VH-VL binders against RNA-binding protein 26 (RBM26). Designs and how they scored, part 12

Target 1, 75 residues: RNA-binding protein 26 (RBM26), of Homo sapiens (Human) (q5t8p6r532to606)
Amino acid sequence: TKLELRKVPPELNNISKLNEHFSRFGTLVNLQVAYNGDPEGALIQFATYEEAKKAISSTEAVLNNRFIKVYWHRE

## First folded at step 21 (VH-VL; from cc4 with heavy chain S102D)

Design dd2
Fold by ESMFold2, look of step 21:
Structure dd2 (fold): chain C 75 residues (1-75), chain A 122 residues (1-122), chain B 107 residues (1-107)
Amino acid sequence: as target 1 above (75 residues)
Amino acid sequence: QVQLQESGAGLVKPSETLSLTCGVAGGSFSRYYWSWIRQPPGKGLEWIGEIYHTGSTNYNPSLKSRVTISVDTSKSQFSLKLSSVTAADTAVYYCARSPFYDYTDTGWFDYWGQGTLVTVSS
Amino acid sequence: DIQMTQSPSILSASVGDRVTITCRASQSIDSWLAWYQQKPGKAPTLVIYKASSLESGVPSRFSGTESGTEFTLTISSLQPDDFATYYCQQYDRYPLTFGQGTKLEIK
């Protein structure tokens, strides 16, 4: 249910901006910026796997930056 | 198979606007970024900017104040306008396609037009 | 901006040689690097993406490797068709940037 972002420009790596993109795919139950001490990293957790799958399969760049990477988070 | 073809005036006066169109034949517009890249004669390559089929753009900060890229998906075209040109803008201009297959599969240029030389001279 | 520095600027070689050209990024770019071949008067053509993935239709004598911020393009046995200028390009972040090129010439 968790997606990990990398390469988020630090000036855009905030809860409001990330919520703007990701909430369209489902209910966000956790959102951490600067994840794991990385100012370019974030963690996004959806309520369900299907919502997370929809988000990672999107054809829309995160924050108009196609180089922001989205991975499945491995717990 | 996708084909890209640049068109537009090959001679532009200083201080005027350079205007080019890229015609896209074959292939889908979705899942791809459409870029302009230039190469001064005998020199290297410079990325100018890109557009998605939705109209979203990203520009090289070094040129951002002078660049406009637009798309018309109904005509299978995208365009470049570069304002206030000088002799330094003389180059071969390429249009190119860059996939966005997913968030980890994007950023290279898989198809290029043949390029068109634009000379800026009085 | 990420600067890409290629070496050598000019490489003279003979048919059959194994040649290696390098590209160094000014900061980490993971594997987000492509290589292009450009012949005089022609557009660049993609050789390798993701540092080591060979583009469809490119001969298997081409390969790419990476170590840290250093990337290499290797041609295992140089053919006449391979004499060209080669560019690396990073796509880790905006703006997209290219190396200055390596001209591969007939010795």
Scores: ipSAE 0.780, ipTM 0.927, lowest interface PAE 0.8, mean pLDDT 93
Fold by ESMFold2, fold request of step 22:
Structure dd2 (fold): chain C 75 residues (1-75), chain A 122 residues (1-122), chain B 107 residues (1-107)
Amino acid sequence: as target 1 above (75 residues)
Amino acid sequence: QVQLQESGAGLVKPSETLSLTCGVAGGSFSRYYWSWIRQPPGKGLEWIGEIYHTGSTNYNPSLKSRVTISVDTSKSQFSLKLSSVTAADTAVYYCARSPFYDYTDTGWFDYWGQGTLVTVSS
Amino acid sequence: DIQMTQSPSILSASVGDRVTITCRASQSIDSWLAWYQQKPGKAPTLVIYKASSLESGVPSRFSGTESGTEFTLTISSLQPDDFATYYCQQYDRYPLTFGQGTKLEIK
């Protein structure tokens, strides 16, 4: 249900920009920018696993930057 | 097996526009970034820019917006235009394919065209 | 921009030698590094991606390793077909950048 982003350019690492991409896959219940003190990191949480799976399986680059990495979040 | 082939004029006059086309055979256009990369004679490689099948582009800032990359998926080709060329733009120009398998598997170039030399001279 | 610096610029070796080519990134790039082989008059061809993953069809004598910001391409027993120029390329972020090359020559 939780996806972790890395390598987000800091100038694009804000709630509005990330919501532009991720809201198309489902309902966002949590969105944290600069996650864990990393200015290039973010945490994205969807309401359901299926929505998160659609997002991480997408063929569309986040914010037109294919080097923004998307991982399943590990506690 | 995917095959890429560059085509276009090999001699371009200073201040004119360099134009190249890359024909793509034997593969899907989806899930790949299509790039132009150049190599001045006897020198290293410089990434020029890329285009996705959707038309989205990313360019090397060093070329100061002189670059336009376009795609025509119906013809399985993509193109490069480099405006206002000088002798410094003389190079072998390659087209290349870069996968976007997923967000953690992208960025290398798995197939390259054979390259075409473009000379900028009066 | 991430600068990739290769060493040595030229490496002379004999068939059967173990050779090592090094590439250093100017900042951390994790494992987002590829190696290419280029023969004179030809396009580069992919050897290694993700720092250590061997491309399909590449001989097993090729291997890649990393330590911090330094990346190494090793050929365990050099063959005549391996004499070429080798380039590293980072794909951690835009713009994509290449090392300046290492020419591997027959001694």
Scores: ipSAE 0.795, ipTM 0.931, lowest interface PAE 0.7, mean pLDDT 93
Fold by OpenDDE, look of step 21:
Structure dd2 (fold): chain C 75 residues (1-75), chain A 122 residues (1-122), chain B 107 residues (1-107)
Amino acid sequence: as target 1 above (75 residues)
Amino acid sequence: QVQLQESGAGLVKPSETLSLTCGVAGGSFSRYYWSWIRQPPGKGLEWIGEIYHTGSTNYNPSLKSRVTISVDTSKSQFSLKLSSVTAADTAVYYCARSPFYDYTDTGWFDYWGQGTLVTVSS
Amino acid sequence: DIQMTQSPSILSASVGDRVTITCRASQSIDSWLAWYQQKPGKAPTLVIYKASSLESGVPSRFSGTESGTEFTLTISSLQPDDFATYYCQQYDRYPLTFGQGTKLEIK
């Protein structure tokens, strides 16, 4: 249910922008910016696996920036 | 196989607007970014900007104030407008395709048009 | 912006030679690096993407490596068709940027 973002420009790496983008895929239960000390990192947690899968399978780039990388978070 | 082809006026006067169109044949606009790249005579390559099939754009900051890229999916083409041109804008202009299959690896150009020379001169 | 610096700018070699072109990024770009070949009066053609992945149809004598911010394009045995100008290009982030090019000419 967790997606990890990398290479998020600092000016785009805030709760408001990320929430706006990812909320259309499902319910966000947690959102962390500057994840793990990386100013270009973020952690997005959805309520369900299906919602997270929908987000990572989207045909549109995150915040119109195709170089923002999206990975399944490894725990 | 996909083919890209540039078209438009090859001569533009200073202060006027450069206008080019890229026609795409043999492929779909979906899951690709479409870019304009230019090359002044005898020099290197400069990325101008890109557009997604949905109309979302990204521009090189060095040209952002003068560049507009648009897409017409019904005609399988996308266009470039560069305003207030000077001699420094004289170059071969290429359109190019960039795959966007997933959120991991994207950003190279796998197919290019043949390029069209645009000369800025009074 | 990320600057890509290629070396050398001009490389003279003979058919059959092993040659290496280097590209250095001004900052980390992970593996997001492509190489292109361009012949006079023609558009660039993709040779390698993701630093070391050979584009379909490109001869196996071409290869790419990476080490930190340094990237190399190697041609194991030059063929007449390989003399051209080569460019590296980063796609780690906007704006996309190219190296200044390396002209590979016949000695």
Scores: ipSAE 0.891, ipTM 0.963, lowest interface PAE 0.5, mean pLDDT 96
Fold by OpenDDE, fold request of step 22:
Structure dd2 (fold): chain C 75 residues (1-75), chain A 122 residues (1-122), chain B 107 residues (1-107)
Amino acid sequence: as target 1 above (75 residues)
Amino acid sequence: QVQLQESGAGLVKPSETLSLTCGVAGGSFSRYYWSWIRQPPGKGLEWIGEIYHTGSTNYNPSLKSRVTISVDTSKSQFSLKLSSVTAADTAVYYCARSPFYDYTDTGWFDYWGQGTLVTVSS
Amino acid sequence: DIQMTQSPSILSASVGDRVTITCRASQSIDSWLAWYQQKPGKAPTLVIYKASSLESGVPSRFSGTESGTEFTLTISSLQPDDFATYYCQQYDRYPLTFGQGTKLEIK
């Protein structure tokens, strides 16, 4: 249910923008910016796996920036 | 196989607007970004900007104020407008395709048009 | 912007030679680096993407490597068809930027 973002420009790496983008795919239960000490990192957690899968499978770039990388979070 | 072809006036006067169109054949606009790239004679390559099939654009900050890229999926084409041209805008202009298959790998150009020379001259 | 610096700007070599072109990024770009070949009067053609992935249809004598912010394009044995100008391009972030090019000419 967790997605990890990388290469998020700092000016785009805020709760408001990320919430706006990812809420379209489901219920966010957790959202962290500057994740793991990376100012360009973020952690997005959805309520369900299906919602997270929908998000990572989207054909739209995150915040109109196709170089923002989206990965399944590995614990 | 996908083919890209640039078209438009090859001669533009200073201060006028450069206008080009790229026709895409043999492929879909979906899951690709469509870019304009230029190359002044004898010089290197400069990325101008891109457009997604939904109309979302990103421009090189060096040209952003003068550049407009649009798409017409019904005609399988996208266009470039560059306003207030000067001699520095003389170049071969290429349209190019870049895959956007997933969120982990994108940004190279796999197919290019043949390019069209645009000369800015009085 | 990320600057891509290629070296050398001009490289003279002979058929059969092993040649290497280098591209250095001004900052980390991970593996988001492509190489293109351009012949006079023609559009660039993709050779390598993701630093080391060979584009379909490109001869196996072409290869790409990466080490930190340094990337190399190697041609193991030059063929007549390989004389051209080569460009690297980063796609780590906007704006997309190219190296200044390396002209590979016949000695």
Scores: ipSAE 0.909, ipTM 0.966, lowest interface PAE 0.5, mean pLDDT 97
Fold by OpenDDE, fold request of step 22:
Structure dd2 (fold): chain C 75 residues (1-75), chain A 122 residues (1-122), chain B 107 residues (1-107)
Amino acid sequence: as target 1 above (75 residues)
Amino acid sequence: QVQLQESGAGLVKPSETLSLTCGVAGGSFSRYYWSWIRQPPGKGLEWIGEIYHTGSTNYNPSLKSRVTISVDTSKSQFSLKLSSVTAADTAVYYCARSPFYDYTDTGWFDYWGQGTLVTVSS
Amino acid sequence: DIQMTQSPSILSASVGDRVTITCRASQSIDSWLAWYQQKPGKAPTLVIYKASSLESGVPSRFSGTESGTEFTLTISSLQPDDFATYYCQQYDRYPLTFGQGTKLEIK
């Protein structure tokens, strides 16, 4: 249910923008910026696996920046 | 196999607007970014900007104030407008395709048009 | 912007030679680096992407390596068809930027 973002520009790496983008795919239960000490990183957790899958399978770039990388979070 | 081809006026007067169109054949617009790249005579390459099939754009900050890129998916083409041109805008202009299949690998150009020379002269 | 410094600007070599072109990024770009070949009067063509992945149809004598922010394009044995100008390009982030190019000419 967790996605990890990398290479998020500082001006885009805030809770408001990320929440606006990812809430389209489902219910967010957790959202952290600067995740794991990376100022360009973020952690996004959805209520369900299906919602997270929908997000990572989207055909639209995150915040109109196709270089923002999206990965499944590794435990 | 996908083919790209640029078209438009090869001569533009200073202060006027450069206008080019890229026609795409043999492929889909979806899951690709479509870019304009230019090369002044005897010089290197400069990325101008890109457009997604949904119309979202990103421009090189060095040209953003003068650049407009648009897309017409019904005609399988996208266009470039560069306003207030000067001699410095004289270059071969290329359109190019960039795959966007997933969120982990994108940004290179796998197919290019043949390029079209645009000369800015009074 | 990320600066791509390419070297050398001009390289003279003979058929059969092993040659290496270098590109250095001003900051980390991971493996998001491509190489292009351009012949006079023609558009660039993709040679390598993701630092070391050979594009389909490109001869195996071409190869790419990476070490930190340094990237290399190597041609193991030059053929007449290989004389051209080569460019590196980063795609780690906007704006996309190219190296200044390396003209590989016949000695």
Scores: ipSAE 0.909, ipTM 0.966, lowest interface PAE 0.5, mean pLDDT 97
Fold by ESMFold2, fold request of step 22:
Structure dd2 (fold): chain C 75 residues (1-75), chain A 122 residues (1-122), chain B 107 residues (1-107)
Amino acid sequence: as target 1 above (75 residues)
Amino acid sequence: QVQLQESGAGLVKPSETLSLTCGVAGGSFSRYYWSWIRQPPGKGLEWIGEIYHTGSTNYNPSLKSRVTISVDTSKSQFSLKLSSVTAADTAVYYCARSPFYDYTDTGWFDYWGQGTLVTVSS
Amino acid sequence: DIQMTQSPSILSASVGDRVTITCRASQSIDSWLAWYQQKPGKAPTLVIYKASSLESGVPSRFSGTESGTEFTLTISSLQPDDFATYYCQQYDRYPLTFGQGTKLEIK
């Protein structure tokens, strides 16, 4: 259900911009910018696994930057 | 197998606009970024910019004010316009394909056109 | 911009030699690096992507490794077809940048 973003340009790493992209795939229950002390990192949590899977499988770059990385979050 | 072919005028006068088209044969247009890359004679490679099939673009900041890249998916083509050219813009211009298979599988150039020399001279 | 610095600029070697060329990034780029081969008058062709993944159809004598911000292309037993200029390219972030090239020529 959780996706971890890396390499987000810090000037674009904010809740409004990330929500704009990710809310299209489902309901966001958590969104943390500058995740774990990384100004280029973020955590995105969807309500369901299927919504998260749709997001990570998307054909659209995050914030028009294909080098923003999206990973499954593991603790 | 995918084939890329550049076309356009090989001679351009200073202050005019350089205009090139890349024809794409074979393969899908989706899930790929389509790039222009140039190489001045005897020198290295410079990434100019890219376009996705949706029309979204990213440009090298060093050239951004002068560059327009466009795509016509119905013709399987994308194009480059570089305005206000000078002798410094003389180079071999390549079109190239870059995959976007997923968010961690993108950024290299797997297919290149043969390249076309554009000379800027009065 | 991330600067990619290759060394050496020119490498002279003989057929059968093991050769190594290096590329250093000005900051961390993880494994987001590719290597290209370019012969005179021809377009570059992909050799390695993701620092160490061999492109389909490329001879197995080519390999790539990384350590920190240093990336290495190795040719284990040089063949006549391998004399060319080699470029590295980072794809960690915009703008995409290339190294200045390493010309591999006959000694």
Scores: ipSAE 0.795, ipTM 0.931, lowest interface PAE 0.7, mean pLDDT 93

